# VH-VL binders against Putative multicopper oxidase GMC1 (GMC1): the designs that were tried, part 28

Target 1, 132 residues: Putative multicopper oxidase GMC1 (GMC1), of Saccharomyces cerevisiae (q04399r243to374)
Amino acid sequence: LINGKSSDGETIKIGFNTEYLLLRIVNSGMSGTQVFHLDGFQLIVLEADGIMIKPFIVQTINLAVGQRYTILVKLKSDTSFIRMINGCNKMMGYITKQWWFYKEGAHLDLPKNPNDVSIEHLPGFTKAELYR
Below, E stands for the ipSAE of ESMFold2; O stands for the ipSAE of OpenDDE; V2 stands for 0.75 times the mean of E and O plus 0.25 times the DockQ between their complexes.

## First folded at step 15 (VH-VL; framework fv_diridavumab)

Design r5b (from r1b with heavy chain G105S; at its last look DockQ between E and O 0.83; V2 from the best seeds 0.00; counts 0 for: pae E 2.2 > 2)
Fold by OpenDDE, look of step 15:
Structure r5b (fold): chain C 132 residues (1-132), chain A 121 residues (1-121), chain B 111 residues (1-111)
Amino acid sequence: as target 1 above (132 residues)
Amino acid sequence: EVQLVESGAEVKKPGSSVKVSCKASGGTFSSYAISWVRQAPGQGPEWMGGIIPIFDQANYAQKFQGRVTITADDFAGTVYMELSSLRSEDTAMYYCARGDEYIYSDYFDYWGKGTTVTVSS
Amino acid sequence: QSVLTQPPSVSAAPGQKVTISCSGSSSNIGNNYVSWYQQLPGTAPKLLIYDNNKRPSGIPDRFSGSKSGTSATLGITGLQTGDEANYYCGTWDSSLSDYVVFGGGTKLTVL
């Protein structure tokens, strides 16, 4: 679940002058690993399972069941949309979902992205996650 | 104004190691990504790796993984790059360059003057 | 061999306009911002353009950048003899562990 929703293609509005995005991600699933990625952005991890940690950068986050992360994302001033990729590890394979962040005032015509997302090819993703 | 001052030229034998330093001044040192970019004669720049001192996390290009080590000394405002198992192909100008705050951005706005490393038998 | 592809050379007379192309893929130029650098002989690269089309302080408006799809272009108007240099494009590749990639460079000759 992402913010309590299991749907694909959801949109999240962010402020026009947003310079940094703070995201709290929780794998509240009953099983499987959740993969989190933002296209074109690095993820600064600030907190793990409720504990503040020394920050570090990753391109893709893998969340086991029950894991929580707080992530900081630095945005560009002219960024209008951010594509979020979420992969759900199920017994039958990965289910990939896409969400979009969009800045206030941006045209609501979301980019048409090809359905070529492969979780296993995301940077920082390990093949070991395929068997979790 | 931000300045990046690199250590002097190095001449090394194959199989040895070289450690180049880059001292940053004129700005906030810890929050900016410092990268090492080398350039062989007649070729374009090549990103080797970088470090964000405040995170104390170094990231490396796959090509140099296991052979390069990047470290930072916050007190000295200095970043180091050590390249081991040197070979002739490592002969190049080695630049340190400053990127964006807290991330490795698409650009480098400040560059050192470069350190020439020559590897020859 | 470089991840980003540039023409090896371009030339023009003083006062003319030149463009330098930089072609990549969806994982680099397509998804990320592009920067451009000028490198005069015997010097370190100098940032000309960042975030596709922004100029750092001190860079004249003769230099411009644009991006479309998986390609980027550097434009230089009012060409001067002092513009003779190598020019490199750079960007982040979001599919690689290597964060930064560069083009092979373009040698600009002022005739």
Scores: ipSAE 0.727, ipTM 0.895, lowest interface PAE 0.8, mean pLDDT 91
Fold by ESMFold2, look of step 15:
Structure r5b (fold): chain C 132 residues (1-132), chain A 121 residues (1-121), chain B 111 residues (1-111)
Amino acid sequence: as target 1 above (132 residues)
Amino acid sequence: EVQLVESGAEVKKPGSSVKVSCKASGGTFSSYAISWVRQAPGQGPEWMGGIIPIFDQANYAQKFQGRVTITADDFAGTVYMELSSLRSEDTAMYYCARGDEYIYSDYFDYWGKGTTVTVSS
Amino acid sequence: QSVLTQPPSVSAAPGQKVTISCSGSSSNIGNNYVSWYQQLPGTAPKLLIYDNNKRPSGIPDRFSGSKSGTSATLGITGLQTGDEANYYCGTWDSSLSDYVVFGGGTKLTVL
């Protein structure tokens, strides 16, 4: 579930003049490591489990149950939308969901079933993190 | 004006290593990613890796993993690149380059003049 | 061999228009931003276009960039003899974890 919703293809609106996106993400699930990725963007990790850290950059974040991060994302000036890919280890495989952040007033021509994607091929993903 | 100056040309034997420096001046140093890009004679450029000094974080191109090390000295305003286990195909012009702030850049708007590393036996 | 494919050469007369293509895949051009560089003989590359279609300060508007699908195009109008150079495209390749991969280059000759 993402923000209590299980559906694929949901959208999240952001301001049209946003240069940075600040995200506070948490794995609030009962079991399973969650994978978080923003297609085409770098994730600057500022805070882990409520504690400010020396910032570092990753392309994909793995969250064990109860882990949380504060992430800063530098946007491009012409960004209309950002594809968010979330995945998890669910039972006998991997499940992925795609959501979009979009700027207010952007021309929304969001991909419908764009490119199929598996978390196994995301940059920075490692299978070992799913089984900690 | 931002300027990037690489250290002088070097001639090396196969199997040795080389360490090249890049001094940045004319602006903020620590928050910008500095990348190393090489270009063999008659070939296109090839990104080797980069570092963001304030994060003390380096990333490397897949091709160079395990052979390249990039470090920064914030006080000196200098980035270093060390390439080990040199081969003749490592003969190239080596550039330092800079782009965007706080992230690894996918473009470079400032380039050094480059320095030649020649690997010859 | 580069993952980004460019024609080896193009030519045109002074005052004409030329385009240079750069073909890639969904892991690079399709999902990411493209940059273009000019390299004059004996010099370092110089940024012409970033973020697909943006010009840094000092680059005239006769240089333009665009992309569609997994292909990008550099356009040069009003060709001048001083435009003779090698031109390279570059982009992030998510499948390689390389923040920039470059094309093999296109030599522009102004006849």
Scores: ipSAE 0.448, ipTM 0.777, lowest interface PAE 2.2, mean pLDDT 83
ESMFold2 (binder alone), look of step 15: mean pLDDT 90; pTM 0.925

Design r6b (from r1b with heavy chain S31R; at its last look DockQ between E and O 0.74; V2 from the best seeds 0.64)
Fold by OpenDDE, look of step 15:
Formats: structure tokens, C-alpha cells, sequence
Structure r6b (fold): chain C 132 residues (1-132), chain A 121 residues (1-121), chain B 111 residues (1-111)
């Protein structure tokens, strides 16, 4: 679930002048690892499980059950859309979802991206998660 | 104006290590990513890795993982790159370059003049 | 061998226009911003274009950048003898542990 929704292809509007995006993500599932990725963006991790940490950069976040992260994302001034890739690792395989951030005022003409997204190929993904 | 001043040329034997320094001045040192980019003769630039001093975290290219170490001295405003187990193929010009704030940029706006590292038996 | 592909060389007479292409994939040029660098003989690379089409201060408007799909293009109008150099495109790849990638370079000869 993302924000209580299990649907794919959801959109989230962000401010027109947004320079940084602060995201709080949590794996509230009963099982499996949640994978979080923003296509074309680096993720600055600021907080882990409610504790502020020395920030570090990753391309992909892996969240075990119960884990929480706060991440900061630096945006470009002319960024219109951000593709969020979320994968759920379950015993029987992976479920991959895509969500979109879009800046206020942007035309809702989302890019048609290839349907070949696989979380196991995301940078920073731990292959060991394949068996969890 | 931002300037990146690199250490002098190095001549090394195979199997040894080299440590190159890059002193940044004229800007806010801690917030900007400093990357190391090398260029072999007749070749294009190759990203080796980088560090964001305020994060005190270095990221490395897969090719150099385990063989390169990038560190930063905030007080000195200096970034270091140490490459171990040197090979002849490591002969190149080594540049430090400044990227964007808080991220490894898709661009480098300032470059050092480069440090020549020659590896020969 | 380079992640981004550039023509090895281009040439034109002074005053003419040249374009240099940079081809990549969806995970680099397709999803990320492209930068261009000029490298004169014996010098470090110099940033010409960033964020696909923006010029840093001091870069004349003779230099332009564009991106479409998984390809980027550097345009140079009013070619001058001083433009003779190697040109490199760069970006970062969102599918690699290696963040930053460069093209193989294009040698521009002014005839």
C-alpha cells in the first residue's frame, strides 16, 4: 500500500516551485521487502526508523517489514514529472507499481514508459531480497 | 570564483598506491559533490567516484570498487583520492570536478587542472 | 565502450554550423539531464551545456544543447578556429551503480 492505496498509476501533485521533496516511507506490510525508487533522482536518506542519521545517498531504498525512512529528493527547476517505482517482494514474486509526482501547472500527459520495469534490476537493490 | 587545485604529477610502480589531493576554494566546500574523473590518453573521461563532504559518504564506480578510496577533510577543504594496486592501465590524467549541491550532479561546472599519474615498471 | 555514443569526429569550415550527437538509453539520457564539455588540447574539460540546454555564464549562445528521447545534440553555430577541440557529453545513469557516465568524445576539426 502507498498512502493507503494499492492501485497502480496514481498521481501526486507537488508545488510548482518545489525544489526539494521530502518523503516519509514505511513498510507497513505483514511480509516482504518494499523497494522504493525515483527514476532519474538520487535519494538522500535523512532518517531511519524515526532516528535522524547522518545523511547518505542511494538510488534505491529497500525497506524490510516495519522499517521507516525519511528521504530528501532534489528536483530540477524544469522537472515536470517524477516516476516513482515501488516494488513489493513476496514469497511468490515481485509486484511492481508506478506512481507519478507532477508539479502544479504541468500538463497531465504522463510519459509512456516501457513496461519492463523490474525492481531486481534497480541500482542498489540487494539480490538477497529475491528470497525474502 | 571556485577553484580546484590538485596535487602534482605522480610516477608509480605497478602494485603500489597513489593518493591525489584536490583543494577546493571560493565556495561552500561541504555541500557540493566532488568527483574524481580520469582520462587515459586518447580516451574519454571516466567517472571513478565522488564524495559529498557534509555527508561524509563516498560513492564509487563499480570498476574501481575496493581499489579506490575517496575522503574529505572539511577543515582543509580538500578531497583525496587513493587508488591502490596500480596497473599500467591506470596511467591517466586524474581530474577532480565539482558537481551539484547535495547530489552527484549530471554536470561538472568546475574542474581541476588534472594530475598525471604514470604507472610503469 | 563508452556508455554514451558520439561520432568520433566532425568537421566544418569557419562560420558554419555543426552538430554533435550523443546517444544513450532510457536509464541515462532518457531519464536524466545531459551536459556537454569542451576540452581543448592539453586542458581540462570545460562545461558548455548543463541540464540539456542551459549555458553556464561565459558560454556564448553559439553553443546550444537539446535532448530528445535517448539522444542529445550539441549545436555550434558560427564556427571559429578556437572551437577545434574534443567534445564530450555526460549524464548519470539511474540504473547503474556508477552514477556518472560520459560519451567517447567527438573531435571537432575546423577546416
Amino acid sequence: as target 1 above (132 residues)
Amino acid sequence: EVQLVESGAEVKKPGSSVKVSCKASGGTFSRYAISWVRQAPGQGPEWMGGIIPIFDQANYAQKFQGRVTITADDFAGTVYMELSSLRSEDTAMYYCARGDEYIYGDYFDYWGKGTTVTVSS
Amino acid sequence: QSVLTQPPSVSAAPGQKVTISCSGSSSNIGNNYVSWYQQLPGTAPKLLIYDNNKRPSGIPDRFSGSKSGTSATLGITGLQTGDEANYYCGTWDSSLSDYVVFGGGTKLTVL
Scores: ipSAE 0.734, ipTM 0.895, lowest interface PAE 0.7, mean pLDDT 91
Fold by ESMFold2, look of step 15:
Structure r6b (fold): chain C 132 residues (1-132), chain A 121 residues (1-121), chain B 111 residues (1-111)
Amino acid sequence: as target 1 above (132 residues)
Amino acid sequence: EVQLVESGAEVKKPGSSVKVSCKASGGTFSRYAISWVRQAPGQGPEWMGGIIPIFDQANYAQKFQGRVTITADDFAGTVYMELSSLRSEDTAMYYCARGDEYIYGDYFDYWGKGTTVTVSS
Amino acid sequence: QSVLTQPPSVSAAPGQKVTISCSGSSSNIGNNYVSWYQQLPGTAPKLLIYDNNKRPSGIPDRFSGSKSGTSATLGITGLQTGDEANYYCGTWDSSLSDYVVFGGGTKLTVL
């Protein structure tokens, strides 16, 4: 579930003049690791589990149950949309959901049910703990 | 005016290491990704890796992983690149280049003049 | 060999227009921004185009860039003999974890 919704293909609006996206992400599930990725963007990790850290950049984040991160994403002035890929670890694999951030007034031409995403092959993916 | 100056040309024997430096002046240094790009004679450029000095985080191209080390000295305003286990095919012009602020950028707006590293007996 | 493919050479007469292509994949050009560089003989590369189609200050508007799908194009109009150089495309390639990869280059000859 993302923000209490299980639907694939949901959208989240952001301001037209947004230069940075600040996200606070948490795995609030009862079991299973969550994978977070923004297609084509670098994730600057600022906080881990509520504690400010020396920032570092990753491309994909793996969150255990209860883990939290604050991340900063630098946008380009002409960024219209961002594909968010979320993976939920189930059994021997992942269940994938795709959501979209979009700037106000942007035209989105989204593919229906893009089933070609492999969580295990996302850039920077690791099953190891992101921050010790 | 932003200026990047690489250290002087070097001649090295196979199997040795080389360490080149890039001194930045005329602007902000620590918040920008500083990259090393090499170009063998008659060939296109190759990104070797880069560092964002304030994060002290280096990233390397897959081709050079394990042979290259990039470090920064914020006090000296200098980035270093060390390439080990040199081979004749490492003979090239080596450039430092400045990328984007706070992230590993996808373009370079400032380039040094380059420095030659020659690997030969 | 680069993951970005450029024609090895192009030629055109002074005053003419030329285009230089750069072909990649969804992991590079398709999802990421493209830059273009001019390298005059004996000099470092110089940025001509960034963010697909933007020119840095000091680059004349006869240089242009565009991107469609997994391909990018550099356009040069009003060719001058001083434009004779190598031209390279560059972009991020997330499949290689390389933050920048370059094309193999295109030699422009003005004749």
Scores: ipSAE 0.478, ipTM 0.791, lowest interface PAE 2.0, mean pLDDT 83
ESMFold2 (binder alone), look of step 15: mean pLDDT 89; pTM 0.921

Design r7b (from r1b with heavy chain N59E; at its last look DockQ between E and O 0.69; V2 from the best seeds 0.63)
Fold by ESMFold2, look of step 15:
Structure r7b (fold): chain C 132 residues (1-132), chain A 121 residues (1-121), chain B 111 residues (1-111)
Amino acid sequence: as target 1 above (132 residues)
Amino acid sequence: EVQLVESGAEVKKPGSSVKVSCKASGGTFSSYAISWVRQAPGQGPEWMGGIIPIFDQAEYAQKFQGRVTITADDFAGTVYMELSSLRSEDTAMYYCARGDEYIYGDYFDYWGKGTTVTVSS
Amino acid sequence: QSVLTQPPSVSAAPGQKVTISCSGSSSNIGNNYVSWYQQLPGTAPKLLIYDNNKRPSGIPDRFSGSKSGTSATLGITGLQTGDEANYYCGTWDSSLSDYVVFGGGTKLTVL
């Protein structure tokens, strides 16, 4: 579940004039590993499991149960929406959710989520821990 | 204002290595990705890789993976690119270039004037 | 050969309009932002367009960029003899670690 919701295609509003998106992400005990990705954006990892780290960039994050990261995302000035892809590892691969971040004042039709997203083919995908 | 200055031209033999430097001045250095782009005579540019100095994180183009090492000296305001196992096809103009802050840029708004590396017997 | 395809050359008279195309795929132009560069003889490339359609400070608005599907276009209006140069597109290729892949270039001749 993402923020207690299981629906695909949910949206999250971002403030007008946002240049950076700061996200605190956690696998809160939903069982299985969680995969996090933002289409077309780089993830600047600032904090791992509550500890400030030397920042580094990844494209996709794999979180074991209880792992948490603080990430910073630099937005483009014309970004009106961002597709978030989340995967939850299960015996037969991944259960996938696709959500949208959007800026207040954006009035574009959101693209439909593709039906065939593959978690294993996301840029930078790995099952390894991101930071130790 | 921002300026990028590459080290002087080099003439090298096949199989050797070359290390070129890029001195940045006139602006913020450590938070910007500094990239190396080369251009062989009569051809288009090729991105080789880049580094974000404060992250000490280098990324490399697939074509150059294993032959290129990019490092930064944050104190000196300088980025280095070392290309190993030189071939005649490595003869080119080598530029350093800078894009936006904190990310590996998909564009470059500041360029050095370039430096020539010539590989011949 | 580049994964981005540009025509080798284009030409037009002073005062006219020209467009330069850049064709790619879903792994590059389709999902990522496009930049355009002008390279005058004997000089480094100069950024004309970034983020598909934005101009850096100092670039006149007769230069424009657009993107549709897996293709991008640089438009130049009011051609001047000083516009004679090579033009390159660039974009991120998501299937590689190459944060910028450039097109092979288009030589613009102003007759």
Scores: ipSAE 0.466, ipTM 0.784, lowest interface PAE 2.0, mean pLDDT 83
Fold by OpenDDE, look of step 15:
Formats: sequence, C-alpha cells, structure tokens
Structure r7b (fold): chain C 132 residues (1-132), chain A 121 residues (1-121), chain B 111 residues (1-111)
Amino acid sequence: as target 1 above (132 residues)
Amino acid sequence: EVQLVESGAEVKKPGSSVKVSCKASGGTFSSYAISWVRQAPGQGPEWMGGIIPIFDQAEYAQKFQGRVTITADDFAGTVYMELSSLRSEDTAMYYCARGDEYIYGDYFDYWGKGTTVTVSS
Amino acid sequence: QSVLTQPPSVSAAPGQKVTISCSGSSSNIGNNYVSWYQQLPGTAPKLLIYDNNKRPSGIPDRFSGSKSGTSATLGITGLQTGDEANYYCGTWDSSLSDYVVFGGGTKLTVL
C-alpha cells in the first residue's frame, strides 16, 4: 500500500517551487520486501526506523516488513514529473507499481509507462531480495 | 570563486599506489560532491568516483571498485583519491571536480588543473 | 567504447554555426540531465552547459544545449577561432552503479 492505496498510476501534486522532496516510506505489509525507486533521482536517507542517521545516498530503497525510511530528494528546477517505481516482493514474484509526482502548473499529460521496468535491474537492488 | 587545487605530478611503478589530493576553497566544501575524473592521453574523461564530505560516503565506478579509495578531510577542506595496484593503463591526467550539493552531479562546474600520474616500469 | 556517442570531429569556418550530437540510451540521456564541456588544448574541461540547456555564468549565449529523447545537442553559433577544442557531453546513468558517464568527445576545428 502507498498512502493506503493499492492502485497503480496514482499522482501526487507537489509545489511549483519545490526544491527538495521529503518522503517517509514504511513497509506496513504483512509480508514481502518493498522496493522504492525514483527515476533520475538520488535518494538521500536521513532516518531509519525512526532514528536519525548520518545521511547517505542510494538509488533504490529496499524495505523489509516493518522498516521505515525518511528520504530527501533534490529536484531540478525544470522537473515537471517524477516517476516513482514501487515493487512488491510476493511469493509468486514481484508486483510493480508506478506513481507520479507532478509540480503545480505542470501539464497533466503524464508520460506513458515504459514496459521495460524491472525491479531486479534497478540500481542498488540486491539479488538477495528476490527470495524474501 | 571556488578553486580546486590538486597535488603535484606523480611517477609510479607498476603495482604501487598513488594518492592524489584536492583542496577546495572559496565555497562550501562539505555539502558538495567532489568527484575524481581521469583522462588518458587522447581519450575522453572517465569518472572514477566521488564523495560528499558531509555524508562521508564515497561512491565508486564499477571499473575501479576495490582498487580506488576516496576520502575527505573536512577540516582541511581536502579530498583524497588513492589508486592501488597501478598499471600502465592508469597513466592519465587525474582531475578533481565539484558537482552539485548533496548529490553526485550530472555536471561539474569547477575543475582542478589535474594531476599527471605516470605509471612506468 | 564510451557510454555516450559523439562524432569524432566537426569543422566549420569562423562565424558559422556547428552542432555536436551526443547519443545515449533511456537510462542515461533519456532519464537524466545532460552537461557539456569544452576542453582547450592543455587545459581542464570547462562546463558549458548543464541541465540540458542552461549556461553557467560567463558562458556566452553562442553556446546552447538541447535534449530530445535519448540524444543531446550542443550548438555553437558565431564560431570563433578560440572555440577550437574538444567537446564532451556528460550525464548520469540511472541503470549503472556509475553516477557519471561521458561521451568520447568531439574535436572542433575552426577552418
């Protein structure tokens, strides 16, 4: 679930002048590893399981059940849309969902979803997650 | 104005190690990504790795993983790059370059003058 | 050999316009911002364009950048003899562990 929704293709509006995006991510599922990725953006991890940590950068976040992260994302001035990729590790394989952040004032014509999204090929994704 | 001052030229034997320094001045050092980019004669730039001092975490190109170590001294405003197990192919100009704040950049706005490293038997 | 592909060389007379192409893939140019660098003989690279089409301070408007799909283009108008140099494109590849990739470079000769 993302913000209590299980749907795919959801949109989240962000401010026009947003320079940094703060995201709190939690895996509240009953099972499986959640994978989080933003296309074209680096993720600065600030907090892990409610504890502020020395920040570090990753390209992809892997969340086991119950894990929580706070991440900071630096945006470009020209960024209109941000594609979020979320993969759910299930017994039968991965379920991939895509969400979009869009800046206020941006054209509502969202990019078409690529068909080549593969969680296992995301940067920073470990093969060990395939079996969780 | 931001300046990146690199250490002097190095001549090394194969199998040895080299450590190059890059001192940043004229701006905030800790929050910006400092990368090492080398350029062999007649070739284009090649990213080796980088560090954001405030995060104290270095990232490396896959090609150099295990052979390069990048560190930062916040007090000295200096970033270091150590390359071990040197080969003749490592002969190149080694640049330090500043990227963006808090992220490893898709651009470098300031460059050092470069450090020539020559590896020969 | 380089992740990004550039023509090896381009040439034009003073006052003319030249374009330098940079071809990549969806994981680099397609998803990320492109930068361009000028390298004069015996000098370090100099940033010309960042974020696809933005010029740093001090860079004249003769230099322009554009991006479309998985390709980027550097434009130089009013070519001057001092523009003779090697030009490199750069970007981030979001499918690799490497954060930065460069083109092979283009040698610009002013005739």
Scores: ipSAE 0.752, ipTM 0.902, lowest interface PAE 0.7, mean pLDDT 91
ESMFold2 (binder alone), look of step 15: mean pLDDT 91; pTM 0.936

Design r8b (from r1b with light chain L96P; at its last look DockQ between E and O 0.69; V2 from the best seeds 0.00; counts 0 for: pae E 2.4 > 2)
Fold by ESMFold2, look of step 15:
Structure r8b (fold): chain C 132 residues (1-132), chain A 121 residues (1-121), chain B 111 residues (1-111)
Amino acid sequence: as target 1 above (132 residues)
Amino acid sequence: EVQLVESGAEVKKPGSSVKVSCKASGGTFSSYAISWVRQAPGQGPEWMGGIIPIFDQANYAQKFQGRVTITADDFAGTVYMELSSLRSEDTAMYYCARGDEYIYGDYFDYWGKGTTVTVSS
Amino acid sequence: QSVLTQPPSVSAAPGQKVTISCSGSSSNIGNNYVSWYQQLPGTAPKLLIYDNNKRPSGIPDRFSGSKSGTSATLGITGLQTGDEANYYCGTWDSSPSDYVVFGGGTKLTVL
């Protein structure tokens, strides 16, 4: 579940003039690693488990149960939509969800039938904890 | 005006290493990604890797992982690239280039004039 | 063999227009922004187009860029003798690793 919602294809509104996106993400599940990725964006990790760290850039984050990260994302000047890929690691592979961020006032023409995404082939994917 | 100046040309033997520098001036240094791009004679550019000095984080193209090391000296405003286990195909013009702030960008708006590394027996 | 495919050469007379194509895949051009560079003989590459279709200051509007699917196009109108150069496309590539890639280049000849 993402923010208590389980459905694929949900959207999240962001401000019209937003240049940076600040996300606080947490794996609050009981089992399985969560994978987080924003298609076409780099993730600047600012906090781990509530503690400020020396910032580090990754493209994909793997969160163990109970892990929390604060990340900063620099948005591109003409980006109206951002595809969020979330993978939930189970015994054999991943359950994949796709959500969308969109800027306020953007024309919404989101893909209705997205292709399956291979979590293990995402840029910077690793099963290990984050490096600093 | 942002300026990038590479160190002087080098002639090296196969199996040795080369370390070139890139002095940045005329702008903010620590928050911008500085990349190394090489170009062999008659070929297109080839990205080798880059560093964001404030994060002290380097990122490398797969082809060069294990042979290239990119570091930064924030005080000197200088980025270094060291390429080891040199081979004749490493003969090229080496450029430093600047793109984006806080992230590894996908374009480069400032380029140095380049420096030649020649690898010959 | 470059990851991004460009024609080796194009030519046209002064005053005419040309287009230079750059063909890639979903992991690069399809999902990422394209840039274009001009390299005059004996010089470093110079940015002509970024973010698919934007021109840096000082680049005349006779240079244009566009992108569709996994292909990008540089357009040059009002050709001048000084436009003879190599032209390269560049973009981010997410497969198999995370890095910037360039095309092999297109030599423009103004006859």
Scores: ipSAE 0.406, ipTM 0.770, lowest interface PAE 2.4, mean pLDDT 83
Fold by OpenDDE, look of step 15:
Structure r8b (fold): chain C 132 residues (1-132), chain A 121 residues (1-121), chain B 111 residues (1-111)
Amino acid sequence: as target 1 above (132 residues)
Amino acid sequence: EVQLVESGAEVKKPGSSVKVSCKASGGTFSSYAISWVRQAPGQGPEWMGGIIPIFDQANYAQKFQGRVTITADDFAGTVYMELSSLRSEDTAMYYCARGDEYIYGDYFDYWGKGTTVTVSS
Amino acid sequence: QSVLTQPPSVSAAPGQKVTISCSGSSSNIGNNYVSWYQQLPGTAPKLLIYDNNKRPSGIPDRFSGSKSGTSATLGITGLQTGDEANYYCGTWDSSPSDYVVFGGGTKLTVL
């Protein structure tokens, strides 16, 4: 579930002048590792499990059950859309979802969802997370 | 104007280590990513790694993982790159370059003049 | 050998237009912004283009950049003798290995 929704292809509107995106991510599932990735963006981790930490950059976030992160994302001025990739590890399988951020005023013509997204091949993802 | 001043040329033996410094001035140091990019003779630039001083986190190219160490001294406004287990193939010009704020930039707007490192027996 | 592929050389007469291509993949050029650098003999690279098509201050408008798919192009109009240099493309790579990648470079000769 993302924001209480299990659907794929959801859209989230962001401000036209947004320079930074602050995301709070929590794995509230009963089981499985959640994988979070923004295509083409680096993720600055600011908080872990409610504790402010010295920031660090990753390309992909892995969240075990109960884990929480606050992530800062720097946007470019001409960024119109951001593709969010979320994968859920359940037992021996993976569920991959894509969500989209879009700036207000942008033409709502989202790219076709690629079928070539594999969680295990996301940058920064480690095989150690595959069986959590 | 932002300037990146690198340390002087180095001549090293195989198996030894070299540490190059890059001092940034004329702008905010801590918030910008400083990368090390080397260029062997007749070759293109090759990214080695970088650091965002305020984060005190360095990231390295896979090729140099375990052999390169990048550090920052915020007080001195200086970034360091240490390359160990030197080999002849490490002979190159080593540049420090500034990227964007808070991220490893997809561009470098300021470059040092480079530090020549020669590895020879 | 380079992650990004460039033609090894291009040439043209003064006043003419040249283009330099840079080919990559979905994990680099396809998903990220491209930059271009000019390197004169004996000097450090100089940023010409960033964010695909933007020019830093001091760069004349005869330099242009574009990106389509997994490829990028540097355009130089009104070619001058002083443009003779090596040109490199660069970008961020959204891959497990490296953050930054460069092209192999293109030597521009002004005839």
Scores: ipSAE 0.670, ipTM 0.884, lowest interface PAE 1.0, mean pLDDT 90
ESMFold2 (binder alone), look of step 15: mean pLDDT 90; pTM 0.929

